# Designs tried in a protein design chat: VH-VL binders against TATA-box-binding protein (tbp). Part 8

Target 1, 182 residues: TATA-box-binding protein (tbp), of Cenarchaeum symbiosum (o74045)
Amino acid sequence: MLDPRTRPRVVNVVSTSDLVQRVSAKKMAAMPCCMYDEAVYGGRCGYIKTPGMQGRVTVFISGKMISVGARSVRASFGQLHEARLHLVRNGAAGDCKIRPVVRNIVATVDAGRNVPIDRISSRMPGAVYDPGSFPGMILKGLDSCSFLVFASGKMVIAGAKSPDELRRSSFDLLTRLNNAGA

## First folded at step 15 (VH-VL; from q3 with light chain D31E)

Design r3
Fold by ESMFold2, fold request of step 21:
Structure r3 (fold): chain C 182 residues (1-182), chain A 117 residues (1-117), chain B 105 residues (1-105)
Amino acid sequence: as target 1 above (182 residues)
Amino acid sequence: EVQLVQSGAEVKKPGATVKISCKVSGYTFEDYYIHWVQQAPGKGLEWMGRVDPESGETWYNQKFKDKATITADKSTDTAYMELSSLRSEDTAVYFCARWEYYDFDYWGQGTLVTVSS
Amino acid sequence: DIQMTQSPSSVSASVGDRVTITCKASQGIDEYVAWYQQKPGKAPKLLIYYASSLQSGVPSRFSGSGSGTDFTLTISSLQPEDFATYYCQQFYRLTFGGGTKVEIK
């Protein structure tokens, strides 16, 4: 009934990288497109956002970087590469290469119809549905993914580490819902 | 297939306002930024600003921040750019383009705005 | 700010010629350069991204190279449809080169 090949829509990608060097707080405080406030988070990091970024990059004094808010892996890695260039150009870090790593992909799937989660949750192994506490059904995948399924037919997939894993998890979710009588 | 279709050419008097539309199809509008690029007659390409169709958040090139107002309407999958207080030097072709982070992979056909001297 | 200096401003060539266009950044931008083709009255068309990767549907006679500050677009055997203006663009600060018009000799 549900089409297991329905494409999930990526809404957030978290990726990380490491400059393997310390980053100058003083330079971050002075450069454009960067927010650094010693009173915020103990002065341990700054935040870079440029016109091209969908989200932002957190840059720790240690050289660790976290990209959030991008809507694709390409954009998420692009944010880290742009942040590195920005730091180097402004003298906050020395030139280096980075190797971005995906940490989390969050995506949505919309069934386009209601899903009877109150009827099918008991037929799905590991499903948690307690509408007095949370309006959605919670499922765990066989890997790092988790699923939220709402009666409206809106669904959330979180925890994927690659687009391929996301695609497989979406297929698995929709197939399991069909088998349970959705 | 991805398409960006812009509104037609406009002829305006100095001091007038024009609003150019850019309707997208073939992809989820909210997933990509829409940027605007000016090309004055016989000149090159110059970035003007962009909008996030999801949130409505904008960012402008300082040169155009008092000239252009960029918006997006999620219900019609359409981005807009309004140019105010038009002058003859605003005569140009205006393009919308989809940002694929490193580059612009799809462009609208362009909208010629002519401001009489 | 990073500036993109494109040369030559024009080149006159015949069908079958090899044409090379250069784009120079004032500071390093790694491989993050795109190349566009624009014909009169038309929108720019993406040809090359990441300095050297061909966009889908672009003929293999187009190639790009470079890293750091110096980038080239090469047309190995110029065809009639390749007479156009070509622009480079860097992703950092969203700026374009001044353009190179490739004209029939």
Scores: ipSAE 0.556, ipTM 0.828, lowest interface PAE 2.1, mean pLDDT 90
Fold by ESMFold2 at other seeds, fold request of step 21:
Parts: sequence; structure tokens; C-alpha cells
Structure r3 (fold): chain C 182 residues (1-182), chain A 117 residues (1-117), chain B 105 residues (1-105)
Amino acid sequence: as target 1 above (182 residues)
Amino acid sequence: EVQLVQSGAEVKKPGATVKISCKVSGYTFEDYYIHWVQQAPGKGLEWMGRVDPESGETWYNQKFKDKATITADKSTDTAYMELSSLRSEDTAVYFCARWEYYDFDYWGQGTLVTVSS
Amino acid sequence: DIQMTQSPSSVSASVGDRVTITCKASQGIDEYVAWYQQKPGKAPKLLIYYASSLQSGVPSRFSGSGSGTDFTLTISSLQPEDFATYYCQQFYRLTFGGGTKVEIK
């Protein structure tokens, strides 16, 4: 029996923020740790990656920013704050305050054993399992989360909007698997 | 309990190579960057570079780019730093540290490398 | 690049004294400053993060304050084990201050 309190391992956090100002494309093209490519999105954004970042930050000329690839909410918000300071330091934006928002948390859970998804999929309401199309069983959570469960016992939780939602979704997933005979 | 345990002190001749290890425990190695910091005798702390243990991606302080090679072995939860072509000014204590995005929350005990003839 | 200017470079003090160490960033970094203590022959130890938050296990006589460019570490009543070198650090470009040695008067 799976332990529903098993802590999911966060592998990606997407967060956003808004500088509420336009960002200079000219300055982004010239500053370090920033890739600006006119061919990408018509030159509407640049990408910042510094030594401290686990992922990167997309900076739109509109002032919108997207942090991806961080392995925690703390790091995801840190990437946005670091990108803001980097833009300001290099003259691409005026100094401002941002309020980061979590948009998506992706996490994994490992059962440490095989899970008989071919047997239990018919006992789980709403489960989709078509191994000719996709090797995992797909489940929808009650909130914004989706679950992927593989025969190996590897599992993915995607779409959580907060650490609390992730924890509740992980508990829900593991409980539903236990009830189905995992 | 998070711990970073480094290999022991080394005495080397000029021109030699040294490889310092940093074994972590108490957390998932792949989740945090490992950084390396030099402290020369009587001097402050200087950042050298870092590795992402998940991907192996590195980033170096330009000062150390041709001196240091930083790696991670996620099968043994160990980060390494190799220093090549050692000179007397490379005599220092070398620390590994865990990056918690805004700060370094855990440090290795340090490895003294002494370069003398 | 953002520079961290730490002052004083050294402080001579007695047990029981109140000690104040300052750190100044060349550009605003909000509250994203950490403070470390390093005793001779030992690794740095994180004392304070986010300018004012005390790391677990750190005595309450240590406190931090500041935002923007000016930051302060305070030891309210210096103890014998507090004679050490203290470093500030900001997260942007991984920059340390030059250090402040607190030594016996």
C-alpha cells in the first residue's frame, strides 16, 4: 500500500510577474546572460539565464516575465527577482517592484515498485489508458491537476498552482491508486 | 540532516593537479546547485563556479575558468573540483556550498590545498 | 556589477558589547542579503537570510536589518564564541562583502 503522505519531488515550477513597463530590446540584445533573437516571437522577448538560475526567465518587451525550470517556488520567484535586478542594472528597464505568481508546479512521485496500471485503469473513474498511444495512465484531479502513472511506478503530477494544491493532489492520487488495488 | 563532506587536505608541487570531492547527504543531490568558493590565506571568500548536479551544466567565474573543472556524479551524490597547473598562489582553503537561491545554507568543512616545492 | 562594501574591516570589542556591522550594495537588492559567520579554521555558517530572518539554531542575540542598499548585522551582547569574521552576501552575481573581523579588545 502506497503512503498517501509521500512527499512529491518538485521538478519544475512556472511563475510569472509583470514589470508594468516596456523593456528595451536594444538593451536586452547587448546585455550579458541574455539571449535575444529577432526570429523568435518576432523579437518580442529575450531569455535571461545567470549562474544562480536553475532554469531561465523569458522577458517580453511588454514587461511580462515567465520563470521556468526552477525546482522550487523559492527558486522560481528568485529567478524573477534576479531577472528584474539584471534588467535594471543593464538599463533595459526602470526600477520597479514585482509580485510573482505561481502558474504551474510539476512534481514526481516514485512508488519504488511497479504499478499494475493495465489492471487498475478500468477501476478508476475517468482514467485514460491507451498504451498504443501513450505508455502511461492519465488521470484528472478535481482541481487544475493532471496525473500520469506509469507501469514502472513513476508518477507525474502537473498543473498545481500552489504547494498546498500539490500536496493535496499527491494525497488524492495515491489514495485513489490504493483504492483501485495498486 | 544536510551535510557536505569534503576530501582531506592536500600538499602538491607546482604544476600538479588536485581533485577535491564534496559528498552530500540528507537531501536529493539533483535538487540544488553546488558552488565552490576559494579562501586564500588571510583573505575573504571568492566565488569560483558551480555545477547543476542534474544536468552537469557548469558556470565559472572567469578568473578560474582555465584553472578549475567542476563536475558532479549523481550516482554517488558527489561534486568534484579539479585544479590544474597548480601554482603557489593557488594555496587556499576550498569550500563547496549548497545554493538555496538567495544564499548558501550549508557548507562543506573546507579542503586546504598547499602548493609548495 | 553590484558591489558589496562592508564596514568596518575590523572591530575590537569586549564580551558584552553591542557590535554593529554594515554592508552597502552599489545597487538596490531589496532584502536579498545573507550574513555568514566564520570562525578561524572553520567553514562559513549562515546566520541571517532575507536581511533579517534568523537561520535555525542561531542565537537570538544576532539580528539583521535593512533593505535596498544599506544592511546591518547586530550582535546585541557579544559572547566569547562570537569572535569571528562576518561576511555579507547578495544573491545577484554571487558577491561577498570583504569581511569584518570581530576581535578581542
Scores: ipSAE 0.605, ipTM 0.845, lowest interface PAE 1.9, mean pLDDT 91

## First folded at step 16 (VH-VL; from r3 with heavy chain S55E T58K Q62E, light chain L94M)

Design s3
Fold by ESMFold2, look of step 17:
Structure s3 (fold): chain C 182 residues (1-182), chain A 117 residues (1-117), chain B 105 residues (1-105)
Amino acid sequence: as target 1 above (182 residues)
Amino acid sequence: EVQLVQSGAEVKKPGATVKISCKVSGYTFEDYYIHWVQQAPGKGLEWMGRVDPEEGEKWYNEKFKDKATITADKSTDTAYMELSSLRSEDTAVYFCARWEYYDFDYWGQGTLVTVSS
Amino acid sequence: DIQMTQSPSSVSASVGDRVTITCKASQGIDEYVAWYQQKPGKAPKLLIYYASSLQSGVPSRFSGSGSGTDFTLTISSLQPEDFATYYCQQFYRMTFGGGTKVEIK
């Protein structure tokens, strides 16, 4: 039997924020820790990566920013705040405050054993399992979450908007698998 | 319980190399960067560089880029720092620390490296 | 680099005293400052993060304040175990202050 309290491992957090101002492409091209190339995406964005960032921040000329690759919400928001400070201190943007928003949390769960998805998929309403198309079983979870479950016992939870939602969805997933005979 | 346990003190001759280990426990090693900090005798703290244990990406303080080599081995949950061409001014305590984005929340106990004739 | 200037370099104090340590950044860094305590022969220990947030397990007599360029660490009533060196640190490019040694008077 699977342990419903198995802690999911966050592998990616996507968050966004808006500077509500245009960002200087010229200044981004000149500042350290920033990759900007006019030939890429028509010159509409740059990428900031500093020593502290696990991932990177995409900064659009419009002032919109996307943080990807961080392994926690705290780190994801931190990347946006650091990018803002970096832009301001290098003259690419005017001083401002931002309000980061989580868009997606992706996490994995490892059961530590095989899961008989070929047997249990028919016992789970709404489950999709077609190994000719995709090797995993697909489930809809709480609210915005979706689950992928593989025969190896590896599982993916995507679409969570908060750590609390992720925890509830993980518990829900593992409980439903147990009830189906996993 | 999060722990960072460093290898023991080293006494080296000028020109030698030393490799300091930092073994972590109590958390998933590849989820946090490991940074290295030098503290020369009677002096303050100075950041040296860091490694991403998941991808092996490294970043160095320019002062240390030709002195230190920082690595991570996720199969043993251990970070390493190698100091080359040791000189007397490299005598210091070297700390590993876990990066929690804005701050270092857990530190190793430190490794004293003494460079003497 | 953003330099962190810490003052005083040392302070002599008695048990029960209020001790205030300051840290000034050469450029604005919002509230992204951490404070550490270090005893001789030991590793630094995180006390305060995000300028004013108390780390778990740290006594409430420690507090932090500040935003922009000027930050303070306050020990409201000094205890025997608080004699140590204190460092501020800013997250942008990992810069530490020079330290403040708190000594028994």
Scores: ipSAE 0.337, ipTM 0.758, lowest interface PAE 3.8, mean pLDDT 90
Fold by ESMFold2 at other seeds, look of step 17:
Structure s3 (fold): chain C 182 residues (1-182), chain A 117 residues (1-117), chain B 105 residues (1-105)
Amino acid sequence: as target 1 above (182 residues)
Amino acid sequence: EVQLVQSGAEVKKPGATVKISCKVSGYTFEDYYIHWVQQAPGKGLEWMGRVDPEEGEKWYNEKFKDKATITADKSTDTAYMELSSLRSEDTAVYFCARWEYYDFDYWGQGTLVTVSS
Amino acid sequence: DIQMTQSPSSVSASVGDRVTITCKASQGIDEYVAWYQQKPGKAPKLLIYYASSLQSGVPSRFSGSGSGTDFTLTISSLQPEDFATYYCQQFYRMTFGGGTKVEIK
């Protein structure tokens, strides 16, 4: 049986915030750690990557920002706060405060063995498994969460809005798989 | 318990190369950057660079870009820093540290490199 | 880059004294300051993060305060094991202060 206490490994956190002001495209084009090219994507955004960031921050001219690629909520929010300070220091935005919001946490769980999804999918209400279309079994989890389960024993949990939701959803997934005969 | 264990002290002649290891345990190596920090005798702490153990991406402080080569081996959960063309001013303690965004929460014990003529 | 200036560079104190160390950032960094203790021959040890949050296992006699550009580390009643050098650090570009050495008077 699968261990329901297996800890999911966070691989991506998406968070957003809003500077509630326009950002200077000209300043973004000139500042370090920022990729901005007016010829690309109509000049609507730039990308900030600093030495401390695991991922990057997309900064829209509208002032909206998206943090991607961080491996924790702490790092995801940190990327947004660092991007804000970087923009302000380089004159691309005025001094401001932001309130980051988690949009998505993606994590993996590895069973360490094959899981017979072709056999157990019929025992799991609401499971979607059509190997001709997609090789994994798809399940709905707790609020916002979806599960992908592959025959290899690799599993993906997506859509969590907090670390606590992620842990509860992981426990739920593994328990349901055990009950179905995984 | 999170631990970063570094290789032992080295004594080198000018012009030599040294490679310092930093083996981690107690967490998933790929989830956190490993940074390197120099402390020259009687001096403060100076950031040298870092590696992403997941992607292998590196970033160097400009002062050290021609001195240090930082790598990671996720099969052994070990980060490395190689210092080349050693000179007496490279005599220092070198630390590896785990970056938890905003701060360094765990440090290796330090590796003294002594470069003597 | 944002510079971190610590004051004083050293302080002589007795066991039981209240010790205050300050760190000034050249530009506002909200509360994103950490404090480290380093004893001779040892690695730095994280004491305080987010300016005022105490790291797990750190004695409650240590406290931090500040926001913006001015930050303070306080040891409310100095103990023999607290004689060390203390560093502040800000998260933007991993910048450390110059250190404050706390010595026996």
Scores: ipSAE 0.552, ipTM 0.828, lowest interface PAE 2.1, mean pLDDT 90

## First folded at step 17 (VH-VL; from s3 with light chain S26D)

Design t1
Fold by ESMFold2, look of step 18:
Structure t1 (fold): chain C 182 residues (1-182), chain A 117 residues (1-117), chain B 105 residues (1-105)
Amino acid sequence: as target 1 above (182 residues)
Amino acid sequence: EVQLVQSGAEVKKPGATVKISCKVSGYTFEDYYIHWVQQAPGKGLEWMGRVDPEEGEKWYNEKFKDKATITADKSTDTAYMELSSLRSEDTAVYFCARWEYYDFDYWGQGTLVTVSS
Amino acid sequence: DIQMTQSPSSVSASVGDRVTITCKADQGIDEYVAWYQQKPGKAPKLLIYYASSLQSGVPSRFSGSGSGTDFTLTISSLQPEDFATYYCQQFYRMTFGGGTKVEIK
């Protein structure tokens, strides 16, 4: 049986925040660790990546920010806070408090063994498995989560909005696989 | 009703330390920065620094970074500023103020600190 | 840091006069300027934010204008209660202007 309490490994967190102000395009163009060019995307955003970031932060001149590529919610929010601080200290934005929000968590689960998805997919309502098109079995969870399950026993959970939702979705996935005969 | 209530006036000798409190009410303390502003007698306003009560992150005016220590205690909804190694030129009224992204919309009543030998 | 130069440093005016106070930044700061009124022995009070937006409860005789580096506060018809010192402030690096003392003759 698969262990329903196997901890998922977070591989990507997308989070957002709003500076609630315009960001100076001129100042962004001059900042270290920032890529901004008026000819790219109509000059609507720049990208901040410092040596300490796991991923990067997109900063729109409207003040919206998107953090991608971090492997935890804490790191994802840390990227947004670091980007805010970098903008403020370089004079591209005024000092402000941000309130980051998680938009998507992607995680993996590894069963450590093969999972017979060719046999069990017919026992799982709503499962989609067409190996000629995509090698994994696709499932929807109760919330906004989606699951990909591969014959190797590697699995992907996407769409979670919190670490708690991710843990619940992982438990749900593994329990449903067990009930189907995995 | 939003209120920022500061501790009372202090008289100190040179070399002493003072800690000023700023207790807030009428809003969620963690949601807004608290800033500190100095006003020497007969002088203008000068920004000293601020704290994020949620995360404890601080930012100081370079002029005051060796003089002031700004903290927040979210269990008591209170911000603090400690002034060390007081000298006569530190005699001033000190204000705390709430930052609402564009402006200081609410201020404490001010705390007079007098430093004399 | 961004310097805010406020002019004049003082003005004497009569009740009913129009008073204009200016504030100049040495770098562009868009509309991120606030104006405060301070009476003796009191905390500053917010009048204008975002260069021209009137704070709730502030009389309509107060108005603000400007963008970029040059900003003004105008009192269209000075009242006895408007005796005070006025400060501009920018929030990028938290600098106040030097103040303008309005004295009623």
Scores: ipSAE 0.025, ipTM 0.584, lowest interface PAE 7.9, mean pLDDT 88
Fold by ESMFold2 at other seeds, look of step 18:
Structure t1 (fold): chain C 182 residues (1-182), chain A 117 residues (1-117), chain B 105 residues (1-105)
Amino acid sequence: as target 1 above (182 residues)
Amino acid sequence: EVQLVQSGAEVKKPGATVKISCKVSGYTFEDYYIHWVQQAPGKGLEWMGRVDPEEGEKWYNEKFKDKATITADKSTDTAYMELSSLRSEDTAVYFCARWEYYDFDYWGQGTLVTVSS
Amino acid sequence: DIQMTQSPSSVSASVGDRVTITCKADQGIDEYVAWYQQKPGKAPKLLIYYASSLQSGVPSRFSGSGSGTDFTLTISSLQPEDFATYYCQQFYRMTFGGGTKVEIK
């Protein structure tokens, strides 16, 4: 039996925000902790990575920003706020406020043992398991979530929009696997 | 519970090297950066640098770039900071701390390094 | 250079007094300030994050306020165990204030 309270480990959070102003390409090209190359994407964006960031922030000339690579929502939002501060300090953007939004949380769950996905996939409504195409079983979960379950007992939860949704989805996944005979 | 436990105090001569350890427990070591903070006697706190325990990526405050080497060993859940070419002004307490992005929520107990001739 | 300007550098107070410590950031940082307490020979202890949120286990006599560039830590009724040095921190580049030593009058 799988423990439905097994804690998922967050491996990536994608969040976005908007500075609601254009960002100076010239200033981004000159400032520290920023990679900007006019030859990449037509000079449409730069990438900020500072010492505090686990991932990075993509900053578009339009003022849109995308945070990737953080291992928590707190860190993902922190990357966006830090990018804003960095842009303002270096004169690439005017003083502003942002309202970050979570777009995707990806987490893993490790059962610590094999899971018989070849046996249980037919007992789970909507499950897709075609090992010739993809080695894992694919499931739809709560709200915006989807699940990948591998025979090794490694599992991936993607599409969660909050830590609470992630925890509920993890519990739901493990409970459904147990009910199917895992 | 989260704990960061540092190695004990060191007394060194000028020119020597010291390596301070910071062993963590109560959480997944790879998920949080470990930072190092210097506090000279009677002075405030100054950020030195940090390491990503997952990939070993490092970042240094420019002031300490040629003084400190920060590493992590995820097989033992331990971060390290090595200070080279010690001088009397390197006498300080050195803390490791876990970065919770906006703040440092857990700290090691500190390691006093005393440099005297 | 990036700074948090903390004042006063020290304050002399009696048990029961209301103590107020301020920090100013060199640019707007919204509410992303932390406050730490440090006693001699000890590690800093997180008291307040997000300018006003109490860390678990911190007595309610501690409070924080502020937004933008100006931030305040208040101890509503000073206790004997509150004599310590207090630091503010902005998260941008992990910058600490210079500290405020709270001493017995």
Scores: ipSAE 0.609, ipTM 0.837, lowest interface PAE 1.9, mean pLDDT 91

